Miniprotein binders against p81326. Designs and how they scored, part 4

Target 1, 226 residues: p81326
Amino acid sequence: MLHFGGFIMEINHISKILEKEREEYIRNKVEEYLKQGFSKDDAVNKANQSWRTYIGHRIQDVIYNLLKKFLKDSGLKVTTDKALNNRNLPEELDKVKRLIAINYGEYLFLPDADVIVYKVENNDIKIIAIISVKNSFRERRFETTYWKLKLKESPVTSHIKVFLATPDKDNEISYKCPNGKPKKMRIILEYELDGIYFLKEDFEETEKAKHFGKIVEDIIEISKKL
Below, E stands for the ipSAE of ESMFold2; O stands for the ipSAE of OpenDDE; V2 stands for 0.75 times the mean of E and O plus 0.25 times the DockQ between their complexes.

## First folded at step 16 (miniprotein)

Design mc11 (at its last look DockQ between E and O 0.89; V2 from the best seeds 0.83)
Fold by OpenDDE base, look of step 16:
Formats: structure tokens, C-alpha cells, sequence
Structure mc11 (fold): chain B 226 residues (1-226), chain A 85 residues (1-85)
């Protein structure tokens, strides 16, 4: 049902809307940083960095809410790493937090988990998927793959699917071999991750690289096998 | 009209679509389509709230874009509800 062409098209608009404020945002931030005494080049760089952070949070929030609404009736629950970053967690979220934690010997750390999908069955929590949301890949290009590999190292977390959701605005991973040249990042991400979901139309579709509109169904299907 | 007037228009349009979609869903005989339409309505309601946040932040033009997206989701929900009816 989620495969309605109309639904896919509207998902693509999410990213388009978010990008519309970029020019204004950058301009305002550049002006702000210039007033603070930064050089023009520094102001531009800082403004772009601020934008990346800002837009990253915005798209994560939209995707979180989208998944929360469209997974609700499947009995699946959705949370975020931000929600887990609290000293006083309800029991359910405390369990979720522990079930995604990565062991570093003396320390446990959470993977980057913009969205966490889990189910509760018979008072047991099963983590189904972690979704990393990336607006662009200018920074931390392989961070998601690192977390996937780390999750694989433990029998506690090895079953957790790790997905990447992205509009890929700069076409960094949309195609495997554009102009006959392999895109290292696309190939590695597709190889290491359980799936890449694009919030755009113009990309090379494969078994693992799909439109974001398919992510809900894929997650539901995975949840039935766990 | 002013951005504020357009926002009011879109909010009212969204409210009417929500009401109409919910009414049609009560008559729907397909539980799966009903659920999906309800999910679209709930997501649209989120987008309306998001638009309100942008409005409060002084970005009415972006708010309008979110409202337009919300309206499109509601129209899709309504279309799904109509096909069952």
C-alpha cells in the first residue's frame, strides 16, 4: 500500500521543502558571524556547518515522525538516541538503550541511532532496526558502517538491521558507477549496511538501495521474522 | 494575499479535509486502507504542527510549504477513503 506513486512523490517533497530555507539560513548566519568579527570565509564556513547541523536535525525529526505514524499500527515502536540520552528513563526505554549499547570493555556506548525501531512482545524488547538519517555525506562518511560492524560483533546486537536514509542532495551515493567510475562510498555503504533508502527519485535502485517509501514495509517484514 | 492569510486558508482547508476523510473512513470496509489513510492523516497533522513551529520562528513561507504538503497527504487519504466507499 505504501508503494502508491503519490506517497513516494510526497516523500521527495520533504527534502525539497527543507532545502528551500538554505539560502536564507546561510545568508542570515553569515551576517551573524560577520558581526561577531569573523572573516568572510570563516563566516561562510561556519554558516555552512551550522546549516548542516540544523537541517540534519530537521530531516531526522520529520523521518522519525513519519516512521512513528506509519509503523504505529504494526505494533512497532519508534524512539531516538536523543530520547535515550536521559538519566531517568522509563523501564522500556532503559531496556532499549541497553539492547543497542556497544561494548568497549570498561565502557558501553550507543551507536548513532537517529531512529530506533523496536517491538515489545511478552514483556521482552526486540530491537528491529536502527536508521541513520544523513542529509549529506560531507562529514563522517563511514560512521554508519562502523556502527553496523560494531553491532555485528555481539550476539546481543548482531540481528539489528542498520539502514541509511538520505536525500543524497549532492549525488554522492545515488549511483554505483557514474561515468564508468566506481563510487567508493556507495559501494561500501551498500555492501556493509542492510539497506539504503533514498528520499529522491534519481538514484540507482538495487536490492539494498531503494526509495524511502519502501522502508516501512521492509521494517514490518523484518519484524515478522524476529 | 498575505502569507498569514494563505496560512489561515491552508489550515482551514486541512481541517475540512481531515473531517471529510475521517467521515469517509467510518464507512470504509477495508481495514488496511483505513489504517493507511489514518496514518496519512496523523502525519499530516504532524506537518501542520511543524508548519506552526516555522510560523512561530518567523518563517511563514516555509510554513506554507509544509501546510501544502499536509494538504496533499490529506487529499491522498481522502482518495483512499473514497475508493473504499
Amino acid sequence: as target 1 above (226 residues)
Amino acid sequence: GSPEEEIRRLIEKAKKLIEKAKELLKESGNPELEKFAEQMIEFAEYLIRLAEEYLEEGRPQIAIEWLELAVRFLQMALELARKES
Scores: ipSAE 0.809, ipTM 0.918, lowest interface PAE 0.6, mean pLDDT 91
Fold by ESMFold2, look of step 16:
Structure mc11 (fold): chain B 226 residues (1-226), chain A 85 residues (1-85)
Amino acid sequence: as target 1 above (226 residues)
Amino acid sequence: GSPEEEIRRLIEKAKKLIEKAKELLKESGNPELEKFAEQMIEFAEYLIRLAEEYLEEGRPQIAIEWLELAVRFLQMALELARKES
């Protein structure tokens, strides 16, 4: 029993804590911008934009640490896009970076891979999965899908699972057919990605759309098949 | 009590839960359950460090929320350790 029911419930509390933080964060940021001389409308807009960046980074950090702790004893290692973009990479991480990077001629880009799971086997590195963490789908709604398709273009990267993790607080992708109408974002994301993992209780669960707490077992299972 | 007093109480509670869970896990014969419980303890320790960051930033009310979550993970680890023992 790798995943107790209480484990799933407590993971969903992460998103609730972050939402409780929002009101305090916005209020404090508005006050800060007002003191800097911005109008009220500008201060509110800046505070909301600041929140979106802040919450995205916080969710990523929590997910990274969760996966690192729960995957470690299965021989799986975890890193981040930030770590891969640092100066003077350790050899192991340099190999990870090369194994997920996409070449655009003079330019080399990492996919939207906030968290990367890999293993070391026979002195070689095998990338298992990348997890894109999205708090909102207002911009770059299908960026994760684009990166999945790009990874499928090469035999070196075509095996890499691409997952989306989200609290989806505004229910942008929580249901396939809200009010009887197909939700384009949910349908396309679920079709193209290897999985969508929700950091909340209320969503339409399918074979590919699951509670985030299921991701650990899924990654371990995938790693055994690669 | 003040938020700082609540934080101290929650940290002490977390430390006691960690000690109890680790002690019971030494008696465990189930490697899978021991692994899962220790992973919960390690994640709870991360959550405690996260709460300390919020406290250092002058946000003790949010720190309390993270500490309460850490305690809940530790209670799950302890419950798992008790059932195994």
Scores: ipSAE 0.801, ipTM 0.914, lowest interface PAE 0.6, mean pLDDT 88
ESMFold2 (binder alone), look of step 16: mean pLDDT 77; pTM 0.700

Design mc12 (at its last read DockQ between E and O 0.76; V2 from the best seeds 0.81)
Fold by OpenDDE base, look of step 16:
Structure mc12 (fold): chain B 226 residues (1-226), chain A 85 residues (1-85)
Amino acid sequence: as target 1 above (226 residues)
Amino acid sequence: GSPEEEYRRLIEKAKKLIEKAKELAKESGNPELEKFAEQLIEFAEYLIRLAEEYLEEGKPKFAIEWLELAVRFLQMALELARKES
């Protein structure tokens, strides 16, 4: 039901609505930075960087809430790395935090985990999936891949699925071999990750590269096997 | 009308759709469809709250866009509920 055409189309609108803010946002930020004494070029660059951060948080929040609502009735819970970044966590979230932590010898660090899906069964927490949400790939292109590989290194975390969700606004990973030329980033991300989910229509679909509308069903299916 | 007037109009429309969609979802007799309709409604309610945040931030134009999206989700919920009624 979740993958019906109407739902898919409305998911695509999420990114479209968010992108409508860009022009106004950039303009306002440029003006702000100019007033602070930056050059025009510096102001533009800073505004663009600010936009990337802003839009990234916005789309992440929307996706988080979407997944939270559509996974709720399946007995699945959703949280974020931000929610885990607290000294005083409820027991459940403290367990979640520990179950996604990566060992670096003397230190434990959390992977970038914009969305964390888990279930509670018989008072045990099982981490099902981590979803990285990226609006664009201008920076940290393989960061999600790094975290996937690190999670694989431990029997505690090796089962955790790592997904990438993106509108891919710049068409950086929408196709594997556009014009006969391999897109390194698409190929590597698809190879290393458990799935890529697009919040857009125009992309090359594969077994691992799907429309975001399918992510809920896929997560539910994975949860049944754990 | 003004963006504020349009916003108010859409809010009222959304409220009516929520009520109708909830009512029809209960009557559908299909538990799966009811569940999905409820999920759509809850997500739409989130989008309404998001629109409110944008309005509070002084961005009524974008608030309206989010409300329109919410309305579309509510319409989808309503349509799903109707097909089984």
Scores: ipSAE 0.843, ipTM 0.927, lowest interface PAE 0.5, mean pLDDT 92
Fold by ESMFold2, fold request of step 18:
Structure mc12 (fold): chain B 226 residues (1-226), chain A 85 residues (1-85)
Amino acid sequence: as target 1 above (226 residues)
Amino acid sequence: GSPEEEYRRLIEKAKKLIEKAKELAKESGNPELEKFAEQLIEFAEYLIRLAEEYLEEGKPKFAIEWLELAVRFLQMALELARKES
């Protein structure tokens, strides 16, 4: 069912709808920044940065809700980094938070885990995967690989799959060797991560680089082996 | 027509599709397809809530885009339920 062509095709519309909003969003933000006294060049730069933050949050919300709806009947639960940072954590989420935290001496930090998938068996919680949602790679291009490497350092967290989900509208990682030249970012991300899932059709598919519509089946399959 | 009239037409269409898809999925006799159809409906219901958010923000043309996507998922749920009926 999850490989049904209609399901995959309709998922492509998510990023297309979001892209249609960009022009109006940026125009409104430029006007706001101009009224605040910024130059036109500064206003445009700030508006573009604002858009990237906005679109990233919106894509994350859609992905969270998609995974929540399609994974629940397989005994899988989904939460977010925002929910785990809430002041009043339910006991279950507090356990999830403790199971993914990385120790830095006197400090504990959560990895870049926009969306977390876990299961509960006999009151035991197993973390299955974390998904980092990236709209753009302008800043912190290898942040997700850093967190994968940190999670791999401990036997408590080394089983956790780390995925990247992206529309990659600017084709920064869509192909390994565009124009015959190796794309370092794509090659390193694919090598280090457990998977890259594209919210579009136009990308080079590999064993680890797939259409986002395949993520639900992949997560379910992984969960059955734990 | 007007964006408001188009949105109203689509929301009424979506409500009717939800009702019909739930009914046919129950009658299908295939629990695996019933579960998948229910998942499609629940995701479409999320998309409808997202569309309502855009409408409340005064962005009816984008609200229509999200609502059209919700309708596409509902039509898929209905198609699957009919094939197993």
Scores: ipSAE 0.834, ipTM 0.930, lowest interface PAE 0.6, mean pLDDT 89
ESMFold2, look of step 16: ipSAE 0.790; ipTM 0.913
ESMFold2 (binder alone), look of step 16: mean pLDDT 77; pTM 0.700
ESMFold2, look of step 17: ipSAE 0.816; ipTM 0.918
ESMFold2 (binder alone), look of step 17: mean pLDDT 77; pTM 0.700
OpenDDE base, look of step 17: ipSAE 0.842; ipTM 0.927
ESMFold2, fold request of step 18: ipSAE 0.816, 0.809; ipTM 0.920, 0.917
ESMFold2 (binder alone), fold request of step 18: mean pLDDT 77, 78, 78; pTM 0.699, 0.710, 0.711
OpenDDE base, fold request of step 18: ipSAE 0.832, 0.833, 0.833; ipTM 0.924, 0.924, 0.924
ESMFold2, last read: ipSAE 0.801, 0.818, 0.813; ipTM 0.915, 0.919, 0.920
ESMFold2 (binder alone), last read: mean pLDDT 76, 77, 78; pTM 0.691, 0.696, 0.713
OpenDDE base, last read: ipSAE 0.832, 0.832, 0.832; ipTM 0.924, 0.924, 0.924

Design mc13 (at its last look DockQ between E and O 0.75; V2 from the best seeds 0.77)
Fold by OpenDDE base, look of step 16:
Structure mc13 (fold): chain B 226 residues (1-226), chain A 85 residues (1-85)
Amino acid sequence: as target 1 above (226 residues)
Amino acid sequence: GSPEEEYRRLIEKAKKLIEKAKELAKELGDEELEKFAEQLIEFAEYLIRLAEEYLEEGRPKIAIEWLELAVRFLQMALELAEKES
């Protein structure tokens, strides 16, 4: 039995470590923006926005590397939307890019896909899952849901699982009905997405809402059915 | 000691743990456990590289935190190997 308990605990530390930078980062950015002539309030707001972007990228990178390492031996490959954002792509990645593209008539656009899990079988690429990584939900609360719904509209992409991974530091979606009041965002995200994975312990677990430590196993299981 | 000194000590510890973990992982009779141990080691190695990036950015305190996490993953790998031995 994989010592899942220890693994789960260490995953929680990822978010904790990233959060430790916040105070220093904000302070430094505030000072920078003040020097640029912004008001204190503007400087604080800009610093917070900068932090959201910074920490978002950091957690995405960590999760990407985590999944890459822990899915490797299952024959699964992992890439990112950033890796697909090139004019000259290797054939494999070009195929991946095309297989996640959403049709808007005259245009094809990619969904937000922080992490893309796929397999190569018999020279065919099968997209297994897209994982959206969000540190917070202050902005674009239902963006992942939008992409899930759009992916469902095509037989080419309808099979792709869409997962959300988050530490949910502000407890925006950790519980469905805290204090008897329904959390709209949690309910909708859980309903529309294939799963929500938390990089924390304090959340309401359901069939679709799990600890991030389970995502590897879930993806492997899904991959076997495709 | 200075954060830099602590970092250096942790790096040396991590290196030793990597060597030991790799050695023990090969001795595991269970292929699944061996693979998992290797995955833990590889992820720890990534975290070490991440720590190095933070150090280069002049953030030794955060670098140390990442190294500590790496060490914990390495310890997990070792524990897996020791339980099957």
Scores: ipSAE 0.832, ipTM 0.926, lowest interface PAE 0.5, mean pLDDT 92
Fold by ESMFold2, look of step 16:
Structure mc13 (fold): chain B 226 residues (1-226), chain A 85 residues (1-85)
Amino acid sequence: as target 1 above (226 residues)
Amino acid sequence: GSPEEEYRRLIEKAKKLIEKAKELAKELGDEELEKFAEQLIEFAEYLIRLAEEYLEEGRPKIAIEWLELAVRFLQMALELAEKES
C-alpha cells in the first residue's frame, strides 16, 4: 500500500522554488541599494542579510502548515515559537511553553524551537518533537545542538526529539566526509540531534539524515511509543 | 503569454483538479486513504493561497512556482484515488 512518506517526497521541490525566489530577491534588493548610492559590494552584502531574515520565516511557515495538515488526524497538534511568544496565550499553549522551557536558575528561557509538535491526551500535554529550521550555518552553527543538550539534562524534557530542517543549498552539512575529510558540523549535528531533514534531494542519507518528506511518518511513529 | 496569463491557466487547472480530487476522495474504499487524500488537498489549498499572495504582490513568476507545487500535491491525491479504487 502507498504510505505517507512516499507521497510527501514532492515537498523536496521546495528547494527549486527557494532558489528561484532567492535569485529574484537578491537581484531586486541589489538594484534597490545601488539606487540608494551604496557600492556594489555593500549592496550585495545588505541584500544577502535581508534575504536571510526573510527566508527563515517563509520556510518555517511552509513546514508549520505541512505538519499541521498532515498530523491533525493522528491526534497531534502543532504550534510555533511565534505563537508561544504571544502575550495572551491560551491555557493549552501556556502549558506547552512551560513544558519546553529550560531552567537557568532564576530565569526560564525557551529553546530556539521554530515548530513544536505535541499531543493532548486526557488533559495531559506531552511534547513530542521540536523542529529547528535553518537556512544557513554561517552563524549560530551549533545552536540546535546546544538546545538538545540542555533538554537532555532534565528528566522532564529528555524525551523531546530535536530535529533540524534545512534546504542546505550550499552543502554545509549535506555530506559527512566530503573529499575524504570529516565535515565537523555535519558529524556533530547528526551525532547529537535526533534527526536532520533535508528539503532537497542531494545529500548523504543515513538513519538520522533523511528527506524532509519522511518527517510526518517519523513523528507519528514516535508518538505511538508514548 | 505573460506570466499573468500563465498563472490564470494554471489556477484554472488547479481548480479543476481540486473539484475532481474531492469527489474521488469520497469514493475511496479505505478510510485512511481518504484522510490522506483530503490532507493532500488541504495542503495544496494552502499553497494556492500562498501563490495568490505572491501574485497580489506583483510577483507572478514566483507565484507560478508555488502554484505548480500545489498542482503536484493535487495530482498525488488524484493518483491515490485512481490507483487504490
Scores: ipSAE 0.731, ipTM 0.900, lowest interface PAE 1.0, mean pLDDT 86
ESMFold2 (binder alone), look of step 16: mean pLDDT 80; pTM 0.749

Design mc3 (at its last look DockQ between E and O 0.83; V2 from the best seeds 0.80)
Fold by OpenDDE base, look of step 16:
Structure mc3 (fold): chain B 226 residues (1-226), chain A 85 residues (1-85)
Amino acid sequence: as target 1 above (226 residues)
Amino acid sequence: GSPEEEIRRLIEKAKKLIEKAKELLKESGNPELEKFAEQLIEFAEYLIRLAEEYLEEGRPKIAIEWLELAVRFLQMALELARKES
């Protein structure tokens, strides 16, 4: 128990460290864009957009590596949509790619899958979970729910759990009804997704909304039922 | 000290913690705790590499933060290893 508490606290530091870079990053990018001839307002907007992309990738990479290390001994494998975005995939990853693909008739498209957890048993691949990592919800607020619903439409993918991992720094989904007003996004995300995992302490915990520190155990438990 | 000196200090501290934790884990009688401690060590090693990337990018302050986090994970691993020993 004590060790788990410490682990949870250290996970919270991940998002804190990433946020510490923001001011310097924004400042440097604003200067860069000003030198390129953009107006101050445009430079600020572009810098913020650049930051969102940058920090999004950073947190995804950290979470990927975290899950990769902490799921390794359970026999679970972890990959990313980026790794699947290759013309020459090894057989295993090619199978993973096909097993998460969504059918649009003439086309197959992959869901946004920042992290994909799967197992290999008897040469068969079973997709266990897709984890969407969101640093903020300013853009594409319900994209993860869209993918969850699309995955549910096929018997091939309907079993795949879809989780959201977020530090939710702007407190957009940390509480269901702050000040007595329902937060539409929190309610919908919690309803549609299999779980929301927070890389922070200050949130409303529910059966589906948990601290990120619990995601490893939850994934392992799900994997045993599949 | 300079950020570079602090980074060197933290890297050396991390290396010592890794060595100590691994030594204690060899004597551990609890396989589950051993695995978790090993996972912590491996994750800390990743964070050290991440810190090195930030250092190469010219961001030593952030590198220091990642190294400090790595050290904390290693301390957790060491504590787990000690309780089993």
Scores: ipSAE 0.824, ipTM 0.923, lowest interface PAE 0.5, mean pLDDT 92
Fold by ESMFold2, look of step 16:
Parts: C-alpha cells; structure tokens; sequence
Structure mc3 (fold): chain B 226 residues (1-226), chain A 85 residues (1-85)
C-alpha cells in the first residue's frame, strides 16, 4: 500500500528539521530575555520553556496535516483538541466531542488528545484513534496512559485506540532496557497504550513501537474492522 | 549562493515536479498508486506553505529545509506516476 522504506525515511526528516530550529530559536530567546533584564540562568530556563511550547504546537500541526491528507481518501476525518474546544462547533464536531468526553460527576472533560481520527457512516460517528503528541517526558510522563485507562472503562469508548507520537530526541523511551536496565517509562507506556510511533530512525521496534510513517496504514486497517 | 536564490530554485523545482507528476497521473491506470501520489503532492503543498511562513519570518535557512523535504515527497510522487505510465 505505501512505499514503506522511502515514505518512512522522509517522515522521520520532519523531526530532524524541527531540531535544527532549536539552536537558533533558543539563542534568539535567550537574547530577548537578557535584554529584558533576566539573569542568564533565568533567560535560559525561559527560552527552553518557550521552545517546548513552540515545538509541541509545530509537531502537532504537521501530524494533523499529514493525517488529514493521507487518511482523507479512506473515508477518515481528522480533528484536534483545539478545534473541539471552540464555542462555535459544527454539529459533526459537537458529536465527536460528546463521543470522547469523560464524565467526572459534575465535571465533563475531554481526554488530552492532540489529534483525533474518526469516520462518519450513515450519519453515525465512530472514533477510531486518539494521538497524543509528546516532545519530552520529564513532566507529563504518563498522562496518555491515564486517558487510555479511562477510555477503557466504558464500552462506548473502549474501542478507541490511543497512540503516542514522539521524536524522543533525548532517548527517554526509545529502548526497553538501555544499558541492560529496564526503562520503566518505556515499558509502562508500551504496555498500556495501543502504540507508540517514533518520528526518528533510532529506537527499539516492537509490535507496538513503530516508525511514525506506519501509523497511516495502521489506522486504515483498524477502521476497516469498525 | 544566497539562501534567497536557493529558495527560488527549490520553489521552481517543486512547481515543475507537481506539474510533471499531475501530467503523468492523468496517463496512469493504477487507482491505488494515483491516490497515494496525489496525497504526497497535497502534503508537499502543505510543506511548501510552511516553508513560505518561515521565509516571511525571516528564517530562510529553515525554509530551505522544509522545501527540500517537500521536493523529496514530490520526487516520490513522480516515481510512482512513472512506474504506472
């Protein structure tokens, strides 16, 4: 279906390009904060926080556009958590929102899902997958697993696949047993989630840990069974 | 050469690749490969727009990186179109 090697290689270049931005971005931000009177240490910390926000949004936008383009001709639609939080929701997106919302008594929350894939058949909407995009695992390490567990609690949402997409530049979850020692974060994420998709070449591949370029084929296959 | 010259060259190359791939796809008899090639072209067009945003922000070296990626997807689309032509 896909030109496996070539397509995979080119998609992995996305994170490489984004990483090339990092040095210039951080240097410029540090200069800005120094001019504002922050200490060097504070300026560096603020620049790195700014980068993490910037890069997260950029990765999400690229993934959204990739999935939208490659899934469209398979009858699959794509939206985002930002779109679902809009006060002026079209009826279709309002239905998507209701189908993934989780009830906590007097509170109703959407799972933290950066990108949502769904289909429309006979005026019915079925949620296929939720993709969480993470650039780093230092502060929000297991948020995605929590949402998978909550979705599994109801027969209405238990079919929803929950995927993690990451460049994992710092190799926080790339290998199960680096240096012969179990990496708790990788092992738990892989066990609980339906898949981890890496935007890079160098990681330990398993049935659940794959190159990001394989996500299109996987989603299409899942959708055929629903 | 200058980053601006490289950007113009890459945009011109991308436009030519899009035109050629679309022409060959009209002659293709393989619907599955035609569909995938069209998806590659659409994603490359997004990447070109992304590169243009970087250029407007005064970051031509990063824009070149995105344009080179767009060209690689367009070359893939062209190869698919040629195999079925």
Amino acid sequence: as target 1 above (226 residues)
Amino acid sequence: GSPEEEIRRLIEKAKKLIEKAKELLKESGNPELEKFAEQLIEFAEYLIRLAEEYLEEGRPKIAIEWLELAVRFLQMALELARKES
Scores: ipSAE 0.751, ipTM 0.897, lowest interface PAE 0.8, mean pLDDT 87
ESMFold2 (binder alone), look of step 16: mean pLDDT 76; pTM 0.688

Design mc4 (at its last look DockQ between E and O 0.79; V2 from the best seeds 0.00; counts 0 for: pae E 1.7 > 1.5)
Fold by ESMFold2, look of step 16:
Structure mc4 (fold): chain B 226 residues (1-226), chain A 85 residues (1-85)
Amino acid sequence: as target 1 above (226 residues)
Amino acid sequence: GSPEEEYRRLIEKAKKLIEKAKELAKETGDPELEKFAEQLIEFAEYLIRLAEEYLEEGRPKIAIEWLELAVRFLQMALELARKES
């Protein structure tokens, strides 16, 4: 197999680059909110929330492009939930959307699937994996686990691998037992999901919790079984 | 030099590395290594386009960081094209 070691190390630099941007971003956003009449405490809280959304979007874009480029020659295609919400949806993507949608009676919702990997064979589409990109676990801690459980409820979606990709800058899930105490969030996420991929070096690696650079090899191997 | 001058220097460096890595990747004789090197080059080209986006937003210091990462991927592609005794 081709070695990805150098690739793994360089990928972890993405989070470091984006963190250098954080201070300027927060300062500018606080000033914007102060001009809108918010108190300084509210402005700071809103700025931090805005940063978490912004950095998550940027990380998602990089992940999408990385997977698209490195999976193409293995016959795998990549799309995003944003592309699936486009009103002018090509037939292929419309099929992808229908294959991952969850039925709630009168309503149809897409799971938290920032990036979707699939393949096409004889007009059949097989969904391989969805990747949820999380910068922070402060607000929606177990959302990805919920979607995995919903996908498991139907035989047509139960095969779909659900991965979490995260820089986990605040170390919310990096270790199972920090300071000797079990970290419930890390333990539950690792148990329920098919994998957690960290965009950093400092975390407790397990068979399910890995460096992000491993994700390409894992997806290719899974696709060979389908 | 200004950050924009540093950006221009890095862009020219990246362009030269792309040319060298593409040429050497074709000489490897190993189709899988050539394919992987080309994937690294393509991703580096994406990172360069991302850096251009930051430059257009008036964020040259961040743009330079993305260019430096692109250069690292290009150097890795070049190393894959080299044969060891």
Scores: ipSAE 0.576, ipTM 0.832, lowest interface PAE 1.7, mean pLDDT 86
Fold by OpenDDE base, look of step 16:
Structure mc4 (fold): chain B 226 residues (1-226), chain A 85 residues (1-85)
Amino acid sequence: as target 1 above (226 residues)
Amino acid sequence: GSPEEEYRRLIEKAKKLIEKAKELAKETGDPELEKFAEQLIEFAEYLIRLAEEYLEEGRPKIAIEWLELAVRFLQMALELARKES
């Protein structure tokens, strides 16, 4: 029996460690911006924006590496949109890129795809899932939903599962109806996406809203049906 | 001790745990447990590299936190391997 409980607990520590960096990071950036001549308020705002970008990349990298390691033995491969943002791609990644592209008539654009899970069978690539990793929802609250809906519009991409992974530190989507009031964002995200995975313990669990520790198993199961 | 000294101690601990975990993982007799233990070890090794990056950036306190997490993953791998031995 996989010591799933221990694994879940350690996953929660990832977000905790990342959060511990915040105070020092903000302080240092505020000082930097003050030295550049910004007002205190502007410096704080800029520091917070810088932090959001920084921590977003950090958590994405950790989650990418986690999924890469824990999906490897299932024959699943993992990449990122960043890796696809190259003019000279290996054939495999070029195929991955084309298989997640969204048609806008004269143009093809990639969805935001922090993590892309795919398999190679009989020299064919099948995209299994796209995982959007969000540390906070202050900006672009429904961007992942937009991409999910766009992917559904094509028979080429309609099968691709779209998941959201988040520590949801501000409890923006952890509960559907806290204090009897519906949380619009939680309800819409849960409705439109294939799953929401939390890197925390304190959330309302549903069929689609689960702890991040379950994402590996869920992806493996999906991969077997494709 | 200094954060750097603590970091060094944790690195040495992690190295020993990796060796032991790899050894025990091969002895489990359960292929699924072996795989999971190996995955835990590999992820811990990534976290060690991440810690090193933070150390190089002059942030030893955060580096130590990542190392501690790596050690916990390694301990989990060891525990899994021990239960089947």
Scores: ipSAE 0.831, ipTM 0.925, lowest interface PAE 0.5, mean pLDDT 92
ESMFold2 (binder alone), look of step 16: mean pLDDT 78; pTM 0.725

